# Ledger of designs, part 64: miniprotein binders against a7ua95r516to809

Target 1, 294 residues: a7ua95r516to809
Amino acid sequence: ASLSLLSISDLVPDLQFIFFWMSNAIEILYFIQQKSPAYMQTIELMDDKAGSKESLLSATISANEEAMTILEEVIMYTFQQCVYYITKTLYVVLPGLLDCNPFGTEPSSEQCRRAAGVCVCAVCVMPEAVRRVVSVFQTTSDLLQQYQVHSEIQSQMFAYLFFFTNVSLFNQLIDKGPARGWFQRSRVLQIQASVKILLDWAKGAGHNHLAQKFFAKFCSTVTILASPPQQLSQMSWKALCAEHPSLKPVQLHRILTQYQLMAELGPLPIWQPSSEDEAYIYRTVDLLESFENH
Below, E stands for the ipSAE of ESMFold2; O stands for the ipSAE of OpenDDE; V2 stands for 0.75 times the mean of E and O plus 0.25 times the DockQ between their complexes.

## First folded at step 6 (miniprotein)

Design bb10 (at its last look DockQ between E and O 0.11; V2 from the best seeds 0.00; counts 0 for: pae O 3.7 > 1.5, placed apart)
Fold by ESMFold2, look of step 6:
Parts: C-alpha cells; sequence; structure tokens
Structure bb10 (fold): chain B 294 residues (1-294), chain A 81 residues (1-81)
C-alpha cells in the first residue's frame, strides 16, 4: 500500500545521501590508485639494512590492496542501494506505458484539451505515463551529475536501469498482454510510440548505445507485433531469428502465436521453427526474463 | 542536526584497523569536524564528530554491512552534539 504512494521525488532525500557516500568512496579509491606509485617511491628511498625495506613495501602493498577492496565493496553496496530504490519506483510506473495513448487527446483534463487547441509543440503532448518514467531517468541523471559520479559508474547504473525496464516491460507484455488487449495492432503501435519517446530521451542524455543494447528484446517484440501482415507473412522463421537475435525461440514462438490470433491468421508453414529450434519452443522456463542476471 | 558517533569494532586486529582507516577516510571526505581512532587489544574505537544525523545513519548502515562481510562485531552510540 505504501509502495503505491512512492514517487522518485519522495526518494530523492534518501538517494542524495547514498549517492554522496558512493561518490566519496569512489574519489578515495581513485586517490589511492593514483598516489600509490609516489608512496612506493618514498619507501624505496629508505635504507635497506636487514631486508626491512622489502618487508615494509610488501606490507604497505597488502594493506592498500585490502583498503581498496573495502572501498570497492562500499561502492558496490551503495550502488546496489541506489538501484534498489530507483527500480522500486520504476516497477510502479512502468506498467502505465503499456496502457497509454501517445497519439490521441485524453478527454480527461482541461490542460490536455487546451494544448490540443492552442499549443502545437511536441513537448506539450507527452503522455503522463511516459513522463513518469522519464522523470525517474532524468532525476537519476541529475543526481549522478550533481555528485560528479565517475562516468563508468554512471554508465553501469543506466545499463542496469535499462535492463530492468526491458525485463519489466517484456514480462508484463507477455504475461498480461492477452487479458489487457495489448496485442491488438493499434495498441502495439501506441506502445511503440511510447517506447520511442524513452529511446529519444536516452539518445539526448548520451546513453543511446546502452538503450539500443538493453531494450533490444522489448523493441524486437514490439517491432514484430507492429509489422503489417503482408510484410511479416513473407519472413521465414530463420529470417525472423536472424533479424531479432535477442529473442529466444520460445519467446519468438509465443510472439508469433499472439500475432496470428490477433490478425486471425492461420498457422503459416514459413513460420515453422527449424529442426534445431523446435526442441526449444516449449521451454516455458525461458519464456520470461529474470531480473537477477545483470 | 550534527551528531557525535562512537563506533567500536571488535575482531581480528588487522581487519579492524584497516576497516577503521577506511571509515576515517570516508568521514574526513564527508567533512567531519573531528575523527579519532583508538586501537587497543583487538578493539578499535572510532569517534566521528560533526556529521548530520541522516548522514551518520547512512554511514552506520555501510559500516554494519562491512562488519558482516568481514566478520567483525560493531557496536555504536549516537549522541546529539
Amino acid sequence: as target 1 above (294 residues)
Amino acid sequence: SKVRITIEVEGPPEVAEILAEVIRWLAEKAGAEEVEVRVEDGRVTITITGLSERMAKYLLEIIKYLAEKYGVKVTYEIEEK
């Protein structure tokens, strides 16, 4: 119940302190790594009478390595805490992407009606469901920049957030799509447009390569479902696998089955799985993606 | 508001001392007004003065995590300054 009230703005005070400690640990770690040669040179200037210089150097290297290991653990822990809080927020807002209509006016608010009549800029037309997801990504980006977090850590964080988003959207589409009518072509086109807005945000934020990599499964799914029957019916199973390598055989088979049902298209011989893949199309353990393996 | 925290680490001296040094570095980087580390007979005591209460509480969560990871016992007290 309390989860349904969470927004990213409510979490910023806690996230600020976690980012603060993560950034401090990163800075200390890099300072030790950068200054180790100079410290070792100071030890080398010491007189070596009984081998104590070599013993002191070895002990200093070992202590620095242990301290760096502890700092890396702090960075990992704080990183995981940030991701945990942020993904809890994403989990709440992501389902709305599958229900929203980015093309039409929503006859639910005076602001939407006014924008349709007097404002023609594209920024005024972003659906609320998409805005909520973008807000999570943008707030995360702002915090990373505010605390000057190293660019490699920023990339790792967005890699995980995009991975989480892809898994969440894919699993919900596959699992809830039949009951929610999400496989209707008009709905798929709406979903495709909503995801395009997210991809545009990622491109503008400098994360285009990560988004292309980690959204591939969901984007492939939506691309197949959005395809006109004339185009899709001409593509063999092998051609579809080659064009969409991110999809496992069981996943592609399920997507094509849903497409056939909504298009009222009977089984097509051209979509029969290859002999190699036929053993895998019934592996239901592989149908949904895991959140754990990133 | 700013607080004073006293952290006692009990465990293998080499682990406790390195952990204490990392905690000192973190606290100093965070702008603590004073950080004192005392080492005695397998027990290390760290006193940090001048962090905000919220900041100190998150540091303690990090320390508790490290204590479990590295097999040391940690106790602490928080006092308003």
Scores: ipSAE 0.396, ipTM 0.817, lowest interface PAE 2.1, mean pLDDT 82
Fold by OpenDDE base, look of step 6:
Structure bb10 (fold): chain B 294 residues (1-294), chain A 81 residues (1-81)
Amino acid sequence: as target 1 above (294 residues)
Amino acid sequence: SKVRITIEVEGPPEVAEILAEVIRWLAEKAGAEEVEVRVEDGRVTITITGLSERMAKYLLEIIKYLAEKYGVKVTYEIEEK
């Protein structure tokens, strides 16, 4: 199937299998870590009638160490597989978020239409493009809960997914935004509204801190671009750096330059980088975010 | 449909008992209704009830893996109830 047709629902059967193994591996590892010392102590307290006690203890220790190592590998592998499949679905649906008009009247979700009543839940009133993104995260959350995956692993999963989403959206906005018209105020306001819906979902799902942390760069970019020219033109480079610490100098400079072009503003001396930042604004290698830096 | 799983563990009693406790733990986490462990003549028998067939099969895969790692022989039977 073409990547364009891949939905999270299509991957649920495979993800269920992976989450099952991941959860069980974690539970087994936890069991070994917590209970094995007690069993070893029991062996140590047994009568050494056959001189086999030391051999049995050694064999048990070795088996537990090997089992723990393999379980750790299974946990890492299954985690990576989950991330791989989920990020593929995100890759497909995330571009739609930037093109979405959340102020339009879109029909309710098909799932809620099948229910005897008009559902007015937050998900049902979401724009389709936003709902598709939220559906990926919600499905992930539901699976993690269904299989009772350890809370730390859940947090790591969402941290990575939010990181990936932020990098993807930020890079697309910076790279393609000018050509796609995403820097136009009306389009920026649409993007801002769409992101707010996503952040509201994350807050409702208990991931508010992670969402605020990992979406900071994209949110800062959108906030700057959404600012009226009259307001933004009054903010100095230093003030903008302080207000948006998640942005590197080269990124802020690029955003402001594109904003200036879009708004047909003349040169603004107040946006001139400080002498300290002047060398950094030319570091084009730092302009786009890397997926490897997580 | 719910299944009844009977697992027999053959090996050193100490290792078999450890594996039995791991199996019990896993079965309980998997939502088993009842787990019974019997130790007779150096053989450990574990009876698990209340699991779905799918869950039972996955549990058995894990048990086989553990049995290999612990160096014990495991046999099992699945009965539909």
Scores: ipSAE 0.035, ipTM 0.548, lowest interface PAE 3.7, mean pLDDT 86
ESMFold2 (binder alone), look of step 6: mean pLDDT 83; pTM 0.804

Design bb11 (at its last look DockQ between E and O 0.87; V2 from the best seeds 0.00; counts 0 for: pae O 5.0 > 1.5)
Fold by ESMFold2, look of step 6:
Structure bb11 (fold): chain B 294 residues (1-294), chain A 81 residues (1-81)
Amino acid sequence: as target 1 above (294 residues)
Amino acid sequence: SKVRITIEVEGPPTVAEILAEVIRWLAEEAGAEEVEVRVEDGRVTITITGLSERMAKYLLEIIKYLAEKYGVKVTYEIEEK
């Protein structure tokens, strides 16, 4: 049993070496891929009556392919190690997003008029819980840039980090939300604002499409919960399923049940699941999402 | 601080030799001062000099992963220079 690290900055010294070896293996793989066609072409230009050329070509192709396979395993292993350590930090800091108030109490005008003489209260401080999560994403981005990791690998890493973030936030909200009061309207609006800050970071970092894709389940959940009762009570089960395809029937049913409790609504006939979905709304095995990618 | 790593790979000669070549490439690209590969029947010895201790630590983790994946036995020694 190892002690879990609380801060991404404590992990950077170790992560730098793992990123280094990943980048090193990528560079070698690309070098070999560049040389393999030229080397095979050189062998094909060789003229040999006994068929030694054909035997040499076959052996060279096999050896290069085996070495490239080993390098791909190195890249996969080091990528998984990077993601593992980074998500270990995310797991610790993500729950705080559900408890923080991004609106906060405004600082006094005197504090806002410091060196500049102009008030900047509207944008002076990011909530600590949000800052901790952004710091993990930003540090990851900085490491990827430092080691000049290919943009495709950078996108794959952020795809997984956003996937992990969505699963963690969704599961915490569904699992702990009733006991923690997270389904109350004021709380939901605060959660929505906090996630907006994360989405803004992702957009500024060039990962907007990944964030939109991988946060869809959590964002759909918050969008439903933030809807005014007069609007949501007019939407049928089928309409909600169509607008929120990322939600499984059991998940949508749970969210609507919590909404009814929060808004003091009784069961609504138009929220009755379709015949096709009726068998699925009680599958509690499908309620929470898996952190495994499959 | 700089270290010297001596890695011994025991297993099928073809697998051990290809693995050793990949390890040599990784170490050389990383800027190791010296990399020596000695091949003997059924045994391959790789000596890498000039990596930092932390850099060598993570290289050895990669090598242990590969050893398990490809069914070879790996032992190693680390010496400070």
Scores: ipSAE 0.705, ipTM 0.925, lowest interface PAE 0.8, mean pLDDT 82
Fold by OpenDDE base, look of step 6:
Structure bb11 (fold): chain B 294 residues (1-294), chain A 81 residues (1-81)
Amino acid sequence: as target 1 above (294 residues)
Amino acid sequence: SKVRITIEVEGPPTVAEILAEVIRWLAEEAGAEEVEVRVEDGRVTITITGLSERMAKYLLEIIKYLAEKYGVKVTYEIEEK
């Protein structure tokens, strides 16, 4: 199937098996970690018949360490596979989040229509484009819960998925935004509303702190672009840097430059970068975010 | 359909044996009906029965990954039962 047709629902059967193995490996690893000390103590308490005890203890320690190492690799492998498949589905649906109009009358989700009665839950009233993104995260959450995956691993997975989402949305907005009209105030307000729905979902799902942390850059960009010209034109470069610390100087400068062009504002001396930041605004390599740093 | 998987591990004895034990544990947790580990002539043979073909496939993917990382040779056969 073309990547464009790939939905998270299509991957659920495969993801279930990966999550199964991941969960099992975690449980086995945890079991070894908890039982090994007691087992070693039992060996230590055995009668020392001609050095056999020391040899057995050494062999047991070595075997347990090697087993734990192998299990850790299984966990890492399965984790990577999950992330790989889930991020592929995100890659397909995330562009729709930037193009959607959340203020339009969109029909309720087909799933809730099939249930007896009109569901008015937060997911059912979401715009389709937002619902598709939320569905990826919700499916991931449901699978993690279904297989009782350790909370730390759940947090790591959501941290990465939110990171990936932020990088993807930010880079698309910065790179393609001017050409696609996403910097127009009306479109920005649509994007802002869509992101708010996503953040509200993350809050409801118990991931508020992760969402706030990893979406900071995209949210800052949208906040600046959503600001009325009368308000934003009164904010200095230093004030904007302080209010939006997640943005690098080159990123802030790019956003303000594009905002100026879109709003047909003349050059604003108040947005002039500080002498300290002047060298950094030309670092085009830092303009887009990298996927490799996580 | 349930499958019978026979896995052969060739490599350093300690690594092969530990990998075999991990495979056994995973197979048992997966609901395998029977897991047999045999060590003969420096080869470890693991026989797993009662897994679905799909479950077996994912187990083998994990085993291949581990085998590559630890530098051991793994061969396998799948038979439908």
Scores: ipSAE 0.017, ipTM 0.454, lowest interface PAE 5.0, mean pLDDT 86
ESMFold2 (binder alone), look of step 6: mean pLDDT 83; pTM 0.799

Design bb12 (at its last look DockQ between E and O 0.93; V2 from the best seeds 0.68)
Fold by OpenDDE base, look of step 6:
Parts: C-alpha cells; structure tokens; sequence
Structure bb12 (fold): chain B 294 residues (1-294), chain A 81 residues (1-81)
C-alpha cells in the first residue's frame, strides 16, 4: 500500500501487539525489581553451608540484573517500534494540517454520523485534516490506556511525538512555506487556528505542558507570521528574540525576511540583528530542525 | 489458531539461560498454556504452547532482536495445533 493511504486505523492491529509486549515487559521488570530484595533476603536467611550462600547470592543478583537489562531492551525495542509506526502515520497526515482551512464548513466525521445522534464533541467538529492528526494521537493515547502502560512511558512517547510533529511542521513551513503561499496572512491564520485546535486537544488530554514545550518553535513561527505588519514592524530584533526564545537567530532572520517579502515591506532597520547575533544568522545548518536531536 | 513454538538458543550458557527465562516470563504473561525450558549439551530449548499465531510472530521478532543484540544464535519452529 502506498504510504499516502496509510491510516492509523490500518496500523492498530500491529500496534496492539507491540503495545501488549511492551506492557508485559514493563510489568515483568517491575515485578523483578520489587521481588529481588525479598529473594536476596530469603537467601541470606538460609543456613550458610560451606560458602554456598555467598555464591548463590552473587549468582542470583547477577542473573536478576541481567534479566532486568534484557527486559529494558525489550521495552526500548517495543517503544521504538511503536514510535516508528506512529510517526509514519504522522508523516502522511501532517502536511494536510498546513493546507487545512478550518473556517470552512466541513461535514462531521463519518464515525459520529454512524452513531445514533449528531455528536458535537470537539473531535467531531474538527476540520478533517486536523481530525486526522488528532486521531493519531488519540489512538496512541487509547492504546496506552488500554494496555495500562506506565505514565512515564506515556509521557516519553507523547514528548517524542510532539517533538516529531513540531520538527516536521516547522521544517515544512520554513522550507516550502514561501513557495506554497503558507506565509500569506490568510493562510497563516488558517494554520494558527488548526494548531490551536491541536493544542486544545492536547490540553484536554492532559498533555498541555508537553505540547507547549515541544510545539514552541512552530507556534512562535506562526505567531510572528500571523502578526499584523503594523504591529510586527514596531518590534525590534531584540524584542522578537526575547518574545520567541525558542527560535534560533538564523530561524528568526529567515522568518522576518520572508515576512518582509510577503508583506512588501522595505528594509526595516529595527529588525537588524544585534552584533552578537550577526554571526549566527548565517548559520544555515541551524535553519531546519533535526529529528536526531531528541 | 493456537501454535506450538520451539525455540533453540545457542550461545554462552549464562546468556542463553537468562534469555530463556525472559522468554518464559514473556510467554507466561502472554497467556501461554505451557512453557517448557530444557537445557541439554549447552543448548537451551524453549517450548511454548497456547499462543495465537499472531502473538507468537511478534514474540519471535522480539527474540530475534535480542539474539542479534546479545550475539546468540536462535532457531525456531512453529507448528499449528
């Protein structure tokens, strides 16, 4: 099947098994960690026949440590597999978020139409492109809950997924935005509204802090681009750096340059980078975000 | 359909035995009806019964990953019961 047709629903059957094994490995690891002290105490209470106790204790400790190490590897492997499949689905649906017009009357989700009533839940009223992205996250959340995955692992997974989403959206906006007209004010406002819906979902799902942290760069970019020319032209480089600390100087400079071109503004001395930042605005290697830095 | 899986682990005895125990625990948690571990002539054989084919397949993927990581040789056979 072409990657373009891959939906999260298509991956659920495989993901269920991966989540199952991940959860089982976590439970076993937790069990060993809790029982290990009791086993050691039991051995310590045994009659010391000719040094056999120390050797048995040492062997048991070593075996438990090695077993726990193996279980940790299973957890890491299954976690990586989950992330791999989920990010593939995100990769397919994320571009639609940038092209979405959330102000249009889109029909309610097909799933809510099948229910014996008009569902007016926040997900059902979402634009289709936003709903597809949210569906990936919601499905992930539902699976994590279904298999009772530890809260720390859940947080790590969402942290990575939000990171991936931010990097993907940011890089697409910076790289393709000018050519696709995503820097136009009307399109930016659409993007801003779409992202707000996603962030509202994340807040409702209990991931507000993670969402705010990991979407900071993309949100800052959209906020700058959504700003009226009259307002943005009054903000100095230093003020913009302070307001948007998640953006590197080269990124901010690129955004402002593209904004200037789009808005047909002449050169604005107030946006001139500081002497401290002047060397950094030419570091094109830092322009796009890396997926490897997480 | 339920399957019978026979897994053979060849490698350093300590590593093979620990891996076998981990596999046993995973299989038991997965709802295996029976898990048998045999150690003979430096080879560890694990026999798992009662898992679905699909569950067994993913377990084997995990085992292959572990085998590669720990440098042990794993062979397996799946039989439909």
Amino acid sequence: as target 1 above (294 residues)
Amino acid sequence: SKVRITIEVEGPPDVAEILAEVIRWLAEEAGAEEVEVRVEDGRVTITITGLSERMAKYLLEIIKYLAEKYGVKVTYEIEEK
Scores: ipSAE 0.420, ipTM 0.811, lowest interface PAE 1.1, mean pLDDT 89
Fold by ESMFold2, look of step 6:
Structure bb12 (fold): chain B 294 residues (1-294), chain A 81 residues (1-81)
Amino acid sequence: as target 1 above (294 residues)
Amino acid sequence: SKVRITIEVEGPPDVAEILAEVIRWLAEEAGAEEVEVRVEDGRVTITITGLSERMAKYLLEIIKYLAEKYGVKVTYEIEEK
């Protein structure tokens, strides 16, 4: 029960040491990789008598390669531990994004949001549900910078966190959306605004490319649902597939069915799947996404 | 608070010695006050002095993972310095 209630700040005292050992191992690996050519050149300048040069070179190459492999395992293990604990906190806080009202109840909330690009001023504070998600990402960013983790590893970690976030939000919207009323127009616009705040954080943090790439499925879903009926009804199935390639046929079909119902566009289907996709729109096994990496 | 950890590694000699050397590097780079590696009677013993208790805790988790991955047996003791 205490795990289901933990915030990222409760985990920082322990997470910081996992980040430390990850960074420590990365620095050692990098050092060995840079020194290997110089050490090899020193050995190669030795005279080749009684096989001494060949024996020393062979032993050095083998030991370095085995040591680097072990360091890579340390980095992988510590990375996986960081991601495991961080995603457990994300799993708890992400559902709130689908229920929150980012426009707030205070008159200045919209004005503060526009002035800052994100609602972070003293007069207007980011909605609590969005703040909880941003706090996880910001704390992760702070730890990575505090321990000077190599930028490539930082990018890999945020790629994983954004992937996890996308799968979690998409699956909940598709699975629970009808029962929770999340497909109603006013709710979709609120969800769109909440996601924009999160994307603005990612852009300001230097992760815009990663966020655009890994949120594609959820963002496509919200974009379709937020589209005006006059605009969306004029788009063919083929055009929608081309515009939203991240959505599988069964996913797009489900989204459009919910859209038509909530927009009160009558009983007759508006969007007809192409012949190529007709076999796939009923594959319910493909409806929800897997948390596996791609 | 600072601790001393003693780690014994039993397994294939080449693997145990390389693991011990990597553990030495990790501890030295982390600022351990003293790191000693002894190879005796088919065992490799690593003694690390001067890490904080929490730092040592997570190093030992890494070492346990490596032990499983590389098929070696690891035992350890922790004592306050």
Scores: ipSAE 0.775, ipTM 0.946, lowest interface PAE 0.6, mean pLDDT 83
ESMFold2 (binder alone), look of step 6: mean pLDDT 83; pTM 0.796

Design bb13 (at its last look DockQ between E and O 0.94; V2 from the best seeds 0.67)
Fold by OpenDDE base, look of step 6:
Structure bb13 (fold): chain B 294 residues (1-294), chain A 81 residues (1-81)
Amino acid sequence: as target 1 above (294 residues)
Amino acid sequence: SKVRITIEVEGPPKVAEILAEVIRWLAEEAGAEEVEVRVEDGRVTITITGLSERMAKYLLEIIKYLAEKYGVKVTYEIEEK
């Protein structure tokens, strides 16, 4: 199937098995960790016939450590597989978020239409493009809960997914935004509204801190672009740097330059980078975010 | 459909035995009806019964990953029961 047709629902059957094995491996690991001291005590309480006790203890410790290491590898592998499949679905649906008009009347979700009543829940009233993104995260959350995955692993997974989403959206906005018209105020306001819906979902799902942390760069970019020219033109480079610390100087400079072009503003001396930042604005390698830095 | 899986692990005895125990634990947690581990002449054979074909397939993917990582040779056969 072409990547373009891949939905999270199509991957659920495979994801269920991966989550199952991940959860089982975690449970086994915790079991070993909890029982290892008891096993050691049992060996220590055995009669020391001919020095065999120390050897048995050493062998048991070593075997348990190696088994735990293997289980950790299983957990890491299954975690990576989950992330791999989920990020593929995100890759497909995320561009739709940037093109979405959330102010339009869109039909309720098909899932809620099958229920005997008009559902007015937050998900049902979401624009389709936003709902598709939220559906990926919600499905992930539901699977993690269904298989009772440890809270730390859940947090790590959402941290990575939010990171991936931020990098993807940010890079697309910076790279393709001017050509796609996403820097136009009306389009920016649509993007801002769509992102707010996503952040509200994350807050409702208990991931507010992670969402705020990992979406900071994209949110800062959208906030700057959504600012009226009259307001933004009054803000100095230093003020903007201070207000948006998640943006590198080269990124802020690029955003402001594109904003200036879009708004047909003349040169604004107030946006001139400081002498300290002047060298950094030319570091084009730092313009786009890397997926490897997580 | 339930499957019978026979897994053979060849490698350093200690690594093969530990891997076999981990496989046993995973299979038991997966609801295997029976797990048998045999150690003969430096080869470990694991026989798992009672898993679904899909469950077995993913277990084998995990085992392959582990085998590659630890440098052990793993062979397997799946039979439908």
Scores: ipSAE 0.388, ipTM 0.794, lowest interface PAE 1.1, mean pLDDT 89
Fold by ESMFold2, look of step 6:
Structure bb13 (fold): chain B 294 residues (1-294), chain A 81 residues (1-81)
Amino acid sequence: as target 1 above (294 residues)
Amino acid sequence: SKVRITIEVEGPPKVAEILAEVIRWLAEEAGAEEVEVRVEDGRVTITITGLSERMAKYLLEIIKYLAEKYGVKVTYEIEEK
């Protein structure tokens, strides 16, 4: 990962125009869709001859459909460009969530209070790594509202951003976690607290449903890893699958293996996969998630 | 910094004309001062005046995408107004 650092504020000048053209195209498409039935009825009134009227109506429908298709392509293209720019920023800042301490050192909190005299913003009390991620989400939300983007498109955009965030965090935790010490209990509790801040942001921004849906895999992983040994060792494979349906068998097996190493537990018979799942627990091709869009 | 964009679309006449009409709608809704469309022999020329340089840049990116998607050739010139 030799990607250059790029803040979301550096991208806003470009993003705002992409959001503008997306919103512009959406408004035109919506206008045409509302007028289409009335326009067709007007054409039907112009010619009572079945053959001539049918031919004219068919030609008019085809022209409107092609224009609407082109507008849909514009919307799709601009949406993909917005997502591309935003996820470039997320890719750079998300790994820091796995390394930060959200429980706060006294110097960081003291320096914020000392500089301002009194805390002047909630963002100042966040760990810097969490603040960087929240800033990307908040800037995206601000742009969507500024350009009055239709609520369905706003939801689709945050669905993808949360999907991307989940994939990025999950893959890095699984892939780099052993070498980086991210499976240590104290570190997992720090990660859990950092994710809580992101979930709280999503809830406050009106995206709680999307966050619950698209963070499920990463949240399940952290929840399992954060569980006390005396509690988790009493939960069977079947029970864990039922509580964490977002996790594939290979993923759950890997998480439990890392938990055993961290907690210095030996093999537990109740964690043996069901016969249905046993064929899948070593399928490493299924271990990491794909970033595929659409 | 307002600019003038001259866009030439060459390809199947029906496709070029519908594309030009959508480009006109986008530009007019965006508040362009003037949009002119000229049609001749399967070539369509669109002149858009009064967009900022950055607005024009991203509109042209959209037009280039559409040109590739719909199999038409697009050339353009940007001039300061």
Scores: ipSAE 0.777, ipTM 0.946, lowest interface PAE 0.6, mean pLDDT 82
ESMFold2 (binder alone), look of step 6: mean pLDDT 83; pTM 0.802

Design bb14 (at its last look DockQ between E and O 0.20; V2 from the best seeds 0.00; counts 0 for: pae O 4.8 > 1.5, placed apart)
Fold by ESMFold2, look of step 6:
Structure bb14 (fold): chain B 294 residues (1-294), chain A 81 residues (1-81)
Amino acid sequence: as target 1 above (294 residues)
Amino acid sequence: SKVRITIEVEGPPEVAEILAEVIRWLAEEAGAEEVEVRVEDGRVTITITGLSERMAKYLLEIIKYLAERYGVKVTYEIEEK
């Protein structure tokens, strides 16, 4: 059933085989890349009598290029299959980050409670909604480690997962935020705390640079919304653009509009867009981010 | 359980042959007990013995993807070993 595909634990039995074949193809590609230069060097040492060396070198290079191209496509296909299943589960759990209260009295995990009330891990104090998202990332990391997937591919996978997370959270906040009350200051502070827990996980997992790069738009949005009114009202449009370069003019304008509503501020002349940006603040095509733009 | 899969590839000979070599390498690296590649006038037959049924299932998905990508026709049979 489709619901079984939306839980990461239900997907692990199938994901294991996809990760296996991806890792298998990567290892073969690495072997060919190392042997291709050595094979060329061996051919260069051979005794030739009619210029056959150039012909053999050309044919050998072409054959290895074709095989490497096929292997790269196997890697790309299996990578896409992995991210497809992982992001389907991630999409289900991400909205909970916008609804959770990390300052609430949520119970510790059963494992921490059974350890006689001693809490020795961040997961034990983590809100359930954050724990579900971290579980997807941690399971992915564990599978990549288990199958010894090349570190560059591991980085590419987390780059895509963080990109997907940012797009999903940003789009839902902008699109559903007014109806769901997510722009209220107390709610924004809860969202900010939940995201900080997620970013701390990413840092501890060795993905800090990727998380900072790919969460920038969502984090900028939450930072603006969480700012005290007396501090934010002193910042001009140009200053806000400079401090938050990840936000497009239409996005920044929408965020400031929502901020004015929740803070009960009247229009502020200092937030008037520059003449250059004024043409862009109504470009609705630029308001929401595309999941395909990675 | 272990299976024997027989894969037949029809298409341009140079494409079918290098595809078959890559499939052979994947199966051998995966620990297949036996891999045989037979080439006969535009048809390439690959027989892989000793993969688990689950391993073979996902390998066949990869092969079907490659078949569409490279414009070759692929048919296959699976039998328990």
Scores: ipSAE 0.729, ipTM 0.935, lowest interface PAE 0.8, mean pLDDT 83
Fold by OpenDDE base, look of step 6:
Structure bb14 (fold): chain B 294 residues (1-294), chain A 81 residues (1-81)
Amino acid sequence: as target 1 above (294 residues)
Amino acid sequence: SKVRITIEVEGPPEVAEILAEVIRWLAEEAGAEEVEVRVEDGRVTITITGLSERMAKYLLEIIKYLAERYGVKVTYEIEEK
């Protein structure tokens, strides 16, 4: 199937398999870690018939160590596979988040339409583009819960998914935003509303801290762009740096430059980078976020 | 359809018993209705009931992997109920 047609629902059967393996590997690893000392003690308490005890103990220790190593590899591998499949679906649906108009009247989700009556749940009132993104995260959450995956692994997975989402949205906004009109105030306000819906979902799902942390760059960018010219033009470079510490100087400078062009503002001396930051605003390599630096 | 899985573990009794307990744990976590472990003449036999065929296959893949690492021989039979 073309990547463009890939939905999270299409991946559920494969994801279920991977989550099953991941969860079971974690449980087995935990079991071995907790029970191995007791087994070793049992062997130690056995009658030493002709030196067989030491050899058996050594063999059992070695087997358990090797098994634990393999289980750790399985956990890591299955985690990576989950992330790989889920990020592919995110890659497809995330651009829609930047293009959607959340203020439009969109019909309720098909899932709630099958229920008798008008569903006004938070998911049903979401714009389709936002709902598609939320559906990826919700499906992930549901699978993690269904297979009772350890809470730490759940947190790590959502941390990475939010990181990926932030990098993807930020890079798209910075790179394509000017050409696609995403820097226009009306479009920015739409993006801001869409992101708020996503963040509200994350809060409701218990991931508020992670969402706030990992969406900081994108949220800061949208906040700046959503600011009225009258307000933003009164903020100094230093004030903006302090208010938006997640943005590198080169990123802030790019955002302000594009904002200035969009708003048809003349040169604003108040936005002039400090002498300390002046060297950093030319570091174009730092403009876009990397997916590798997680 | 639910399946009945019979697993035989051949190896050093101590290692076979450890693996049997791991298999029991895995089967219970997989939603098995019943897990029976028998130790006779140095052979460990594990009988698992109540799993779907799909779940049983996944469990067996894990068991094979563990058996290889523990250096024990595992044989199994799956019966449809």
Scores: ipSAE 0.018, ipTM 0.445, lowest interface PAE 4.8, mean pLDDT 85
ESMFold2 (binder alone), look of step 6: mean pLDDT 83; pTM 0.803

